VH-VL binders against q9fz32. Designs and how they scored, part 35

Target 1, 221 residues: q9fz32
Amino acid sequence: MALYCRDTLIIIFQKLTVADLARASCVCKVWNSVATEDDLVVSAFTAPWRIKELVGRPASVSFWRDNGIWKFAISHRICRGDSVTSLAVKYAVQVMDIKRLNNMMSDHGIYSRDRLLIPISNPEILANTTCYVELDKYAKREVAVLYLEGAPKREQPVPGTNQQSNLSADGKRRLIESLRRSMQVDDGTALYYLAIAEGDPRSALSEFSADLRWERQAGLN
Key: E = the ipSAE of ESMFold2; O = the ipSAE of OpenDDE; V2 = 0.75 times the mean of E and O plus 0.25 times the DockQ between their complexes.

## First folded at step 16 (VH-VL; framework fv_ogalvibart)

Design y3 (at its last look DockQ between E and O 0.27; V2 from the best seeds 0.00; counts 0 for: pae E 7.2 > 2)
Fold by OpenDDE, look of step 16:
Structure y3 (fold): chain C 221 residues (1-221), chain A 124 residues (1-124), chain B 107 residues (1-107)
Amino acid sequence: as target 1 above (221 residues)
Amino acid sequence: QVQLVESGGGVVQPGRSLRLSCAASGFTFKDYDMHWVRQAPGKGLEWVAVIWYDGYDKYYADSVTGRFTISRDNSKNTLYLQMNSLRAEDTAVYYCAREFGYSSDYYEGYMDVWGQGTLVTVSS
Amino acid sequence: DIQMTQSPSTLSASVGDRVTITCRASQSIRSWLAWFQQKPGKAPKLLIYRASSLESGVPSRFSGSGSGTEFTLTISSLQPDDFATYYCQQYDSYPLTFGQGTKVEIK
């Protein structure tokens, strides 16, 4: 009887990991309603890192999976004289990790960017900080971003607006509708996956499939 | 057809300099990171250097640092390796290789295309 | 630097045999491992990337597996064209490093 009391469940679930919350959500409707509460999930996600506050929410539940250090990155505003090598030294990370995280290719060189995401090597840097959940257009994923020099100016570029610019409004609508049908999801979800895929529907479907596989493994579906 | 062709190899005395070239064709050269890899006679493969697509970022093996310089001319679709202060242990076939990085899911970074190599012999 | 160690250094086999080559990294390289085939007097040829992905045009008898520090290349049924030297390579971090090679020769 005690396990059906919402207050009791909240107390218990506050001590669970994100993975455990996911498992708990599959037990029954009552457990699901508590285990999926935003505050509990955020708390479970931030607790291992001693993060003070998480600002923003991911569009996909898959963001919460695999609560590893790779979910976090430092936002570094590119300055004159910066190089990938100098940044690697500055932040004590590997050059290749910077390159991979930011998908550094010829179409997006370091000097064409306003910022680089820097992988985090030392998790202690996250302690008592505020992290911001952002969809980074170069990384092509949602990342919990740490700003060392101050809070980001809310000019968050609307995810996905710039590269979809070449599709006519009608073309974009058709694409979203096609993805929605293929994924059997709502428009918001379809748009999210299309955004992280930089407008590539095949990539969007691939990401969606990967998330579904994870959800199945986690017992969420 | 994607192709890499190395040139500039030969016999040289210790302490001298040599410049290798790698001509690229069949792909957009400016979009790819390029590597030099060498192989001493009867030995395994040794990574030498990489230059990124923009020509700015360069990395070297410790064995050649300070002596070798990797560069590229994207307008000529050509990769270069300037080798100074050559030593006997630098004797090898030198290969240029293309790094594949473009993927929908991940930045890859593996060498998918190689030249046939050019032989450098350092001997007194 | 990440050291790559292959085993065995030499392998004698017959046509039709199943062949397995192992590569060990001194530290985790996740899945950033490639396998190359090299024949005498020729350039290396890419076989496998990302530990288990088959390069286009490579026969399906070749397969790769592993993650972290242990990796394997398998030839399910050795063909006459497969007698060569094989190298593993990590591309997790600079400097890039190769295994010492495994020579597959006719028994």
Scores: ipSAE 0.812, ipTM 0.938, lowest interface PAE 0.6, mean pLDDT 90
Fold by ESMFold2, look of step 16:
Structure y3 (fold): chain C 221 residues (1-221), chain A 124 residues (1-124), chain B 107 residues (1-107)
Amino acid sequence: as target 1 above (221 residues)
Amino acid sequence: QVQLVESGGGVVQPGRSLRLSCAASGFTFKDYDMHWVRQAPGKGLEWVAVIWYDGYDKYYADSVTGRFTISRDNSKNTLYLQMNSLRAEDTAVYYCAREFGYSSDYYEGYMDVWGQGTLVTVSS
Amino acid sequence: DIQMTQSPSTLSASVGDRVTITCRASQSIRSWLAWFQQKPGKAPKLLIYRASSLESGVPSRFSGSGSGTEFTLTISSLQPDDFATYYCQQYDSYPLTFGQGTKVEIK
């Protein structure tokens, strides 16, 4: 029957959900080949949310088998004064859902990260947007992220920070200890300044010095 | 051996203060959110407060908000509950509890390890 | 606040009986529900997390089910060690809240 022809299967499979494509991929070799084609899988993944474009390739094929709302997140750039509580209020989500999404069971605080994943409370925010497939090493998951400010622009490395920009969570921990000693502050304060300095210890010390100058001028301490 | 040991309970008059301590051992204390849960004599369990692993975020039951303060010292592996303006209805066994976190796939948010409890009696 | 209501408050049962305890939430808590066992003079012990997942070392005669607002704890064949008070607890959102408890007594 015509259902075994590859071109005919492509036409039929274009209308299937991710669940139906998974079922189709188990039928035979020809169906498996068509049901796993990247264009078909991406289309089935994005169509329920009306996403305009999905940029990037996941490392795991299992990424495509679930397109529930928890596969998506807003990527929020952490700023001075942010807390999980303040972000939960800002985005109208629960603090525990932020913690669950970001796997917050580490010896690093929010300030060891450049960005935090925010759960999506209103799925309509995804419509007609570009999402990026990213492996978030703190959340330990591949996520389709939305940048509300638009895609991040690439910057040239700051001189003397090359090794800093590549640091893992363990490398950031060692830097946090070094900053804590240098600034004579607690771990949370050191984490905060390292985070706003995007992992660069010289920038972190500069921001700390600037804040101390401002606080002395204002009489705040 | 994971252990939580509460101390600081006792008998106190209404309006007075007490400070409870919970000594943690056998695990990396600074990685875990910690809770206080209480149980009045002959009654059910009531959640009191949580403090997150880094000590910055704290949440309280309405019955204790403004009177109790949860805190932690990660360098001493110790959780605290400062109880001010105590009332007769605060009479209970107070338990320290560890919230489990799952490092592989998700953060669970349930309490998996409990202490033995310390009795606080508020009597006229 | 999310109110948790257990039913029944007390039940009498014999060894070998199938026991079912129901927990109802005042709003959806998805699957963020735990069950605890407490014996007199002891701290609570975790049995079930995430509505249906059995904690390590808990006998397989215990099981949990449910999602949304209705949850059950089942003991398939009651043993002498199972006479205790059982509490459900939601951990979907703060403040965390417990059911009032269900005491399982010897018939």
Scores: ipSAE 0.032, ipTM 0.563, lowest interface PAE 7.2, mean pLDDT 81
ESMFold2 (binder alone), look of step 16: mean pLDDT 92; pTM 0.941

Design y4 (at its last fold request DockQ between E and O 0.27; V2 from the best seeds 0.00; counts 0 for: pae E 3.9 > 2)
Fold by OpenDDE, fold request of step 21:
Structure y4 (fold): chain C 221 residues (1-221), chain A 124 residues (1-124), chain B 107 residues (1-107)
Amino acid sequence: as target 1 above (221 residues)
Amino acid sequence: QVQLVESGGGVVQPGRSLRLSCAASGFTFSDYDMHWVRQAPGKGLEWVAVIWYDGYEKYYADSVTGRFTISRDNSKNTLYLQMNSLRAEDTAVYYCAREFGYSSDYYEGGMDVWGQGTLVTVSS
Amino acid sequence: DIQMTQSPSTLSASVGDRVTITCRASQSIRSWLAWFQQKPGKAPKLLIYRASSLESGVPSRFSGSGSGTEFTLTISSLQPDDFATYYCQQYDSYPLTFGQGTKVEIK
């Protein structure tokens, strides 16, 4: 009889892990209603890490499952002089982990991005912090993001918004530099391809590749 | 057909320099991280260096750090290895290899395409 | 650096035999392990990636298993074309490192 009392269940379930809550949710309707309560799930998710607050909610219930350190990342705004190597050293993580987390590939060089997600090597950094649940477009997954320099400014890119148009002067410069390096061309050429691609680095690279192919076929190189 | 062809190997004296090239064909060269791997005669495989797709990030084995430089020209679909201050222990067949990297939006694997290798012999 | 240790160094087997090669990492490499086959005078060929994923075009008699620090390559039924040297490789972190190799020779 006591196990059907909502208040009693809440008290008990507050001590459960996310995995245990998931199991409890399968027992009966009453248990399900309590075990899936947002506050309990969030508490169970944050408690192992001593996170003070979790802002936002995932779109997928699967986010709560398998509560490992890999669910968390530090948001690092890319600055001039940053490299994956320098960031790895700074945050005491492996270069490869940064690469994998951010899906570093040809269409997304370091300077074409506003930020990199940095994996968490020491879980203690999460203690008494606020984490933000975000869908990162490059990682292609939901991540609980830690901001070390303060709360994220509302200008987080809405998925699908061509944020390239709102790049700061510095961001544009970095993008051009990235393209220049990727294409192995001068700044003027990089700018040209970026312009014809309407600010899309992927398209710029594609156009450049197409032109190179054409030049080769034409015997101009 | 996807292909890698190494060149530039030969016999050199210790302390000298040599530059290896790897010509890529049959795929979009600029999309892939490229590696050098070497194999001393009768020995196992040793990773030498990697250069990422954009040519910005480079990493080396400790055994070659400060002496070797990996580079690429995406416009020429060519990978390079500048080898300076060569030593006898650098004697090996040098392979270039492509890292296939990402599948289904996630990183999965490593070196799926290899060249036939070029022999570098460092001897007095 | 992550050290990779293969065992055995040499394995004698007959056609049709089940062959097992093990690879041990000095630290956890999760599932970032690849297996390569190399024949004399030839470049290495990728067999398995991510510890257990079979590379395209590789026969199904090859399989990989393991995670963390212990990994295994299995050839379910050895074929004449399988006599070669096999290498494990970790690509969890730089520098990338190979095992010392396992030579599979005819008994």
Scores: ipSAE 0.852, ipTM 0.956, lowest interface PAE 0.5, mean pLDDT 90
Fold by ESMFold2, look of step 16:
Order: C-alpha cells, then structure tokens, then sequence
Structure y4 (fold): chain C 221 residues (1-221), chain A 124 residues (1-124), chain B 107 residues (1-107)
C-alpha cells in the first residue's frame, strides 16, 4: 500500500465483524493499530443489534470480542416488592437466566443490590437505543446495559460538542451510577467529571481518561 | 468432608403431613442453592424443589406445588421439606442435593453433593 | 415442562467397550445439561455438567457432547465400576427434569 494504506485499511475494516477484527489485529503492527481503533471496534460491536450509541469504555479489551446477546442486559432498579419471579414475569424471561446473568450466589438478598441485570429475550429492544458499558460487581462481568425507565434522555451525541441532557431526578441518578460503574470511581468523582463535561457522559469519560493518562505520565500511578 | 444427611422419613397415611430435614456440613451452607429430588421405588429421578441461597426464591415441581414447602435455616445449616396432604404417589426416597454454583465468575450449576436419602412411604 | 428422553433404556456391554448413551430434549436447552451415575441403593453422582464439563474426580474416560436438543455421554473404555444407571438432566429452566435412565449392564 502507498500513501493511503491506513485510510484504505480503515475502509476495509469498518465492514468486519468483531471476530474478523480480532483476526486482523494479529497480522502485523499496522493492521493491529487499525483493527483496534475505538470507532471501528464499537461499530462492529453494535451493528448486529442496530444499537444507536454505546457509552463508556471497558477495562478489558476482550469485552469487544464477544457481542452475543448475553453481553447485553436491561438494568432494572430494584424497588420494594420486587422478586426474581415477578421480574421474570414482567420482562418475559426465565428465572434461571436472571440467576445466571447476575451470578446470584451471594448470601445477600436481592435488596442488598441497587439493580438487577435482566436478560434480553427480544433482541429488537436494543435497536435505536443507547447502551452503557458497566462493570457489575455482583455479576462479576462487564456488560452493556439498557435503561428502560429513569434512563437519561436518549440523544445522539454530536461530535465536538458537549451533549447536555434534560434529565429527571431519577434519570440523573441513574446516569451518575452508570458513570460510576463505567469509570470505577465513587459517586463524588463521577459527579465531578459529569459537571466538568456539562452533563455529557462521553465527554466525562474522555476527561477522566485524559486525567488518568496524565497521572501515569507524571509517575503518580 | 462435605456432607448432606437427610432425616425424618417414615410411613404415613394419605392426607397426613411429614417434615424432612437435611443437615449440611463441611461447606458454607448459606452460599449454595439447595434442592430436593425424589425417586419412587424402581423408578427414575424426579426433581421436587429448589430454594436459593437468599432463602426467598423457591420453585417447585407441578406435582407438589401447593402441598410441599421448601425452607432453610442458615444458622443451623439445615434444609427442610414440609410435605402436606400426602398421597400414595409421593412414596419415594427423598434426597437433598447441593447446587455447586460458580467457578470464579461464571455460572456452572449441577448437583454435585447428594445425601444418602430418606424413605417416605404413604399407604393406607 | 421440558421432556428428556434417553436411549437406550438398557445397554449390555463388556469391560473395555466404548459405550454411548443419547439424551434428547423436547426443546432447546442450549448446553444446560448434566449427566449422573447411580448404583443400586446409592445416591446419584454428578459426572458431567454444562453438557461437556467433567466434574472433579470423575475419570477422563467419561465425556459429554452435544448442544440444543441432542446430547451424548460416552465411556471410552468401560470399567467394572461403570456398570450403573445413567441419567441426563436439564437445568435450562424450572422445573428441572431428568431422563428416564439408561441401565448399563454386563454382557
């Protein structure tokens, strides 16, 4: 390839599946560089489900290698009166799949959690939605979650601008919790970065990542 | 070392009640879901009920729903089966079993530890 | 309820034989299938979980395969200790259900 080798690889790779991108990343340094680009990987990850936007970055690169339906879940905030059985009926899913997805084997009841992951029984529900990459400490996995109630307003981010959301109090609370899980920080830190980003979750994550890189370059660990 | 021991079996008349116990030892009982499985003489295995580690989630086979109640006392490391309105069809050896759960962060399942069983006979 | 059907119901074999037992589910259970061994007067013993994963302490001559609706337990070289009744069990969804059993006996 000549002067346009990288641009040509981007055009080719943007049409690949997550499995094919993983194979391409093993060929050489140039192919690895292109095949691991964030936008290409996110696009390959979301395209089969027609997800509109994926917010957040996983800690593990292996997250991107499997985009089967079990990588996704509905985030349900636990309310008084909820049971696994009532949630299985509400979302039309099997009780055993709720158990498996959430690693339900701790000696805490469901009310020791702030939310429960609900399996996706109808993949169509993912289409044209925003999903959030989170680490769930009870499920012990990184998962792309969809919020159906109390979620932040669904808006498509505009590159180069801060996205501001008009959120209900419940929607703001859920956004902060999602950012806390995505960034693996406390609520105060998540609020700080969200405030700096003027309510835009993607900008908050970008600013956090930049600050983390600065700390590593300065030797602060 | 890991052990389950059932007790409380016996001969009862139809319509009466019986309570089975399963004593657990050698593991952290409160981390595991527990099952009852029965086997009629000369017949195959039939799942009866499960109770989750949290003590709140309970599920039953259709053949026993409304008549049997599974419960646990995590402070005594004991699983129970309360059997009411017993019928001749309930005659069986009753086993308790532990569901082995998870390796690291992935669900495995499987009933890896079983008791020796206790015989329940329902006859006129 | 998911019906589990085993075949054969009885199987005669000699020590050293390769033995296969088949289990069919009435609907897909993905890979949520376990195999158990039971000897007369004793409790069942777990051999295989998740269709193909060998339980700790079970000899490597036992193997499981299959997914969806069709599953196989294989004993690569039958030993005297392996003469028993074998059950498959689905745990994809409640109620959990067992196959009717396959008795492996001496020819």
Amino acid sequence: as target 1 above (221 residues)
Amino acid sequence: QVQLVESGGGVVQPGRSLRLSCAASGFTFSDYDMHWVRQAPGKGLEWVAVIWYDGYEKYYADSVTGRFTISRDNSKNTLYLQMNSLRAEDTAVYYCAREFGYSSDYYEGGMDVWGQGTLVTVSS
Amino acid sequence: DIQMTQSPSTLSASVGDRVTITCRASQSIRSWLAWFQQKPGKAPKLLIYRASSLESGVPSRFSGSGSGTEFTLTISSLQPDDFATYYCQQYDSYPLTFGQGTKVEIK
Scores: ipSAE 0.412, ipTM 0.773, lowest interface PAE 3.2, mean pLDDT 84
ESMFold2 (binder alone), look of step 16: mean pLDDT 92; pTM 0.946
OpenDDE, look of step 16: ipSAE 0.800; ipTM 0.939
ESMFold2, fold request of step 21: ipSAE 0.158, 0.254, 0.319; ipTM 0.630, 0.693, 0.724
ESMFold2 (binder alone), fold request of step 21: mean pLDDT 92, 92, 92; pTM 0.946, 0.944, 0.947
OpenDDE, fold request of step 21: ipSAE 0.846, 0.849; ipTM 0.955, 0.956

Design y5 (at its last look DockQ between E and O 0.22; V2 from the best seeds 0.00; counts 0 for: pae E 3.4 > 2, placed apart)
Fold by OpenDDE, look of step 16:
Structure y5 (fold): chain C 221 residues (1-221), chain A 124 residues (1-124), chain B 107 residues (1-107)
Amino acid sequence: as target 1 above (221 residues)
Amino acid sequence: QVQLVESGGGVVQPGRSLRLSCAASGFTFSDYDMHWVRQAPGKGLEWVAVIWYYGRDKYYADSVTGRFTISRDNSKNTLYLQMNSLRAEDTAVYYCAREFGYSSDYYEGYMDVWGQGTLVTVSS
Amino acid sequence: DIQMTQSPSTLSASVGDRVTITCRASQSIRSWLAWFQQKPGKAPKLLIYRASSLESGVPSRFSGSGSGTEFTLTISSLQPDDFATYYCQQYDSYPLTFGQGTKVEIK
């Protein structure tokens, strides 16, 4: 009888991992209703890292399913004199990890960027901090971003606008519209999946389908 | 056809300098990180240096640090290796190699194209 | 530096044989491993990248497996053209490092 009391469930579920919440959500309707609460999911995601606050929400539920250190990054505003080498030393991370995280290819040179995402080597840096969930256009994924020098200015560029360089503005609009219709999602969500798919609509649909499957298994839908 | 052609190898005395070149063709040279790899006679492969596509970031093996300089001229589609203070142990075939990084899922970073190499012999 | 150790150093085999070469990393390199084939007097040729992905144009008899610190290259049925030296390479971090090589020779 105690396991059907909402208050009791909340107390218990506050101690669960994201994965455990997902399993709990499959038990019954009552458990599902509690286990899928946004506050509990966020708490479960942040608790292992002792994060004080998570600002923003991911467009994809798949963001929650893999709670590893790789979900987090430091936002570093590029300054004169910065190099990937100097940043690697500064933040005590590997050069290659910076390169990979930011997809550093010829189309996006370091000096053309406003910021670089820096992988986190020491999870203790996350303790008692505020992290922001953002879709980074270069990383092509959603990342929980840590700002060391202050809160981000809310003017986040609309994710996905710059990478489809080869499609006319009209072509891009049509593509987004098509994806939106196919996925039955909003423009922001469609853009997100298109971004992670590097502009490939088929891949975007595949990723979306994978997330839906995960959500169903996790009882989040 | 994608091709890399090394040149500048030869016989040199210890303490002298030599400059190697690698001419790239069949691809957009400025889009790729480039490597030097060497192989001593009858021995295995040894990574020497890398220069990233924008030409500023360079990394070297400890064995050549302070003596070798990697550079590139994207306008000429050419990679260079300036070798100073050459030693007998620097005797090797020197290969230039292209790093492939473009992927839908990951930045890869593996060497997919190699030149045929140029022989450098350091002997008294 | 990450040390790469191949085994065996030399392998004698016959045409049609299944051949397996092992590469061990001194620390985890995740899946950032490549395999190269080199014939005498020739440049290395890429066979496998990301531990298990076959390079375009490489015969399907070649396969790679493994992650972390243990990796294997397998030739399912050795062909006359496969007698060569094989190298593993990690590209997880600088400096890039190669295994010492495995020479596959005719039995």
Scores: ipSAE 0.635, ipTM 0.863, lowest interface PAE 0.8, mean pLDDT 89
Fold by ESMFold2, look of step 16:
Structure y5 (fold): chain C 221 residues (1-221), chain A 124 residues (1-124), chain B 107 residues (1-107)
Amino acid sequence: as target 1 above (221 residues)
Amino acid sequence: QVQLVESGGGVVQPGRSLRLSCAASGFTFSDYDMHWVRQAPGKGLEWVAVIWYYGRDKYYADSVTGRFTISRDNSKNTLYLQMNSLRAEDTAVYYCAREFGYSSDYYEGYMDVWGQGTLVTVSS
Amino acid sequence: DIQMTQSPSTLSASVGDRVTITCRASQSIRSWLAWFQQKPGKAPKLLIYRASSLESGVPSRFSGSGSGTEFTLTISSLQPDDFATYYCQQYDSYPLTFGQGTKVEIK
């Protein structure tokens, strides 16, 4: 009797883990209705890490079923001169875990991205913070991201896109392909250098060559 | 069929240099991180180095740091190991190996395919 | 560096025996462990990845277990083709490291 009262179920379910809420949602229609309520699900997801607020909604309900530490990441904006090695040192994490979290594969290298996901080595950093639910297209997963700089900076135009807007879709594809082949890099790295060169492929090649010489000279790779 | 074929091994005097090559076929070489692993005669396996698919990130065992350089040419499907300042303890069979990375949840990172190896002997 | 220690270094067994090889890491490697088989004069062959996942084409008599610092490779019923040296390898972090090997010999 009391187990079908919605007020009683809310009190009980407020204490459940994400795994137990998922199990409860399979019991019956009333339990499913209560166990899938947004406030309960968000609270169960965030409470173990003491996260203050979770902003945004995932595309998949399955997002809520696992709140292990790898569901969370620091968002690091890629700057010229960054390397996986230097970021691993900066954030005190293993380079292999950066590789794992970001699904490092061809055409999705570090310079193809506007940011890199950094694993969280100390979960206490999550306490009393705001995390943002985002789909990372390169990691191919939904992640709750933390911005240590405070303000989310996600909606920015890609540098140099104004120059590229005059090209046809086929012209843009051929330019990117040509640059990728000339530099022997993935598509994302080619796009990165094209962007900092404001769409000029000769300047992009020059900047790539200069950065590669600096990295070899500095011993970063 | 996925295949890795090492070459460039031989007998060399201490202090000299040698360059190993690994020719890859049967897969898209530019999608994979690549390793060198060595085995001294009658001994166990020792990891030497890795180079990531795009070529900028490389990591080395302490025993070879500063003396060996891993590199790749994705247009030729070829992995290289430049070995400088060779020592007697560098005598080994050198294997190249492919790293597998696909996962629905995260990158894996284990070595799934190995070549047959090439012998390097460093002796006076 | 993460040191990997295998036990025993040599193991004598008969066809049909259940064989167990242990691998111990000097610090937690979570589940990032692989097992390799190597026969004389040949390259190593991957058997198991992520501590317990069987590589495609590897016979089901091979299994792996463990997490953290202690791991086990089990051959449920030893076959003549299984006499070889076995290596564990951590791939949790660079530098990657192997155990010293366990040679499985005919009793």
Scores: ipSAE 0.387, ipTM 0.762, lowest interface PAE 3.4, mean pLDDT 83
ESMFold2 (binder alone), look of step 16: mean pLDDT 92; pTM 0.939

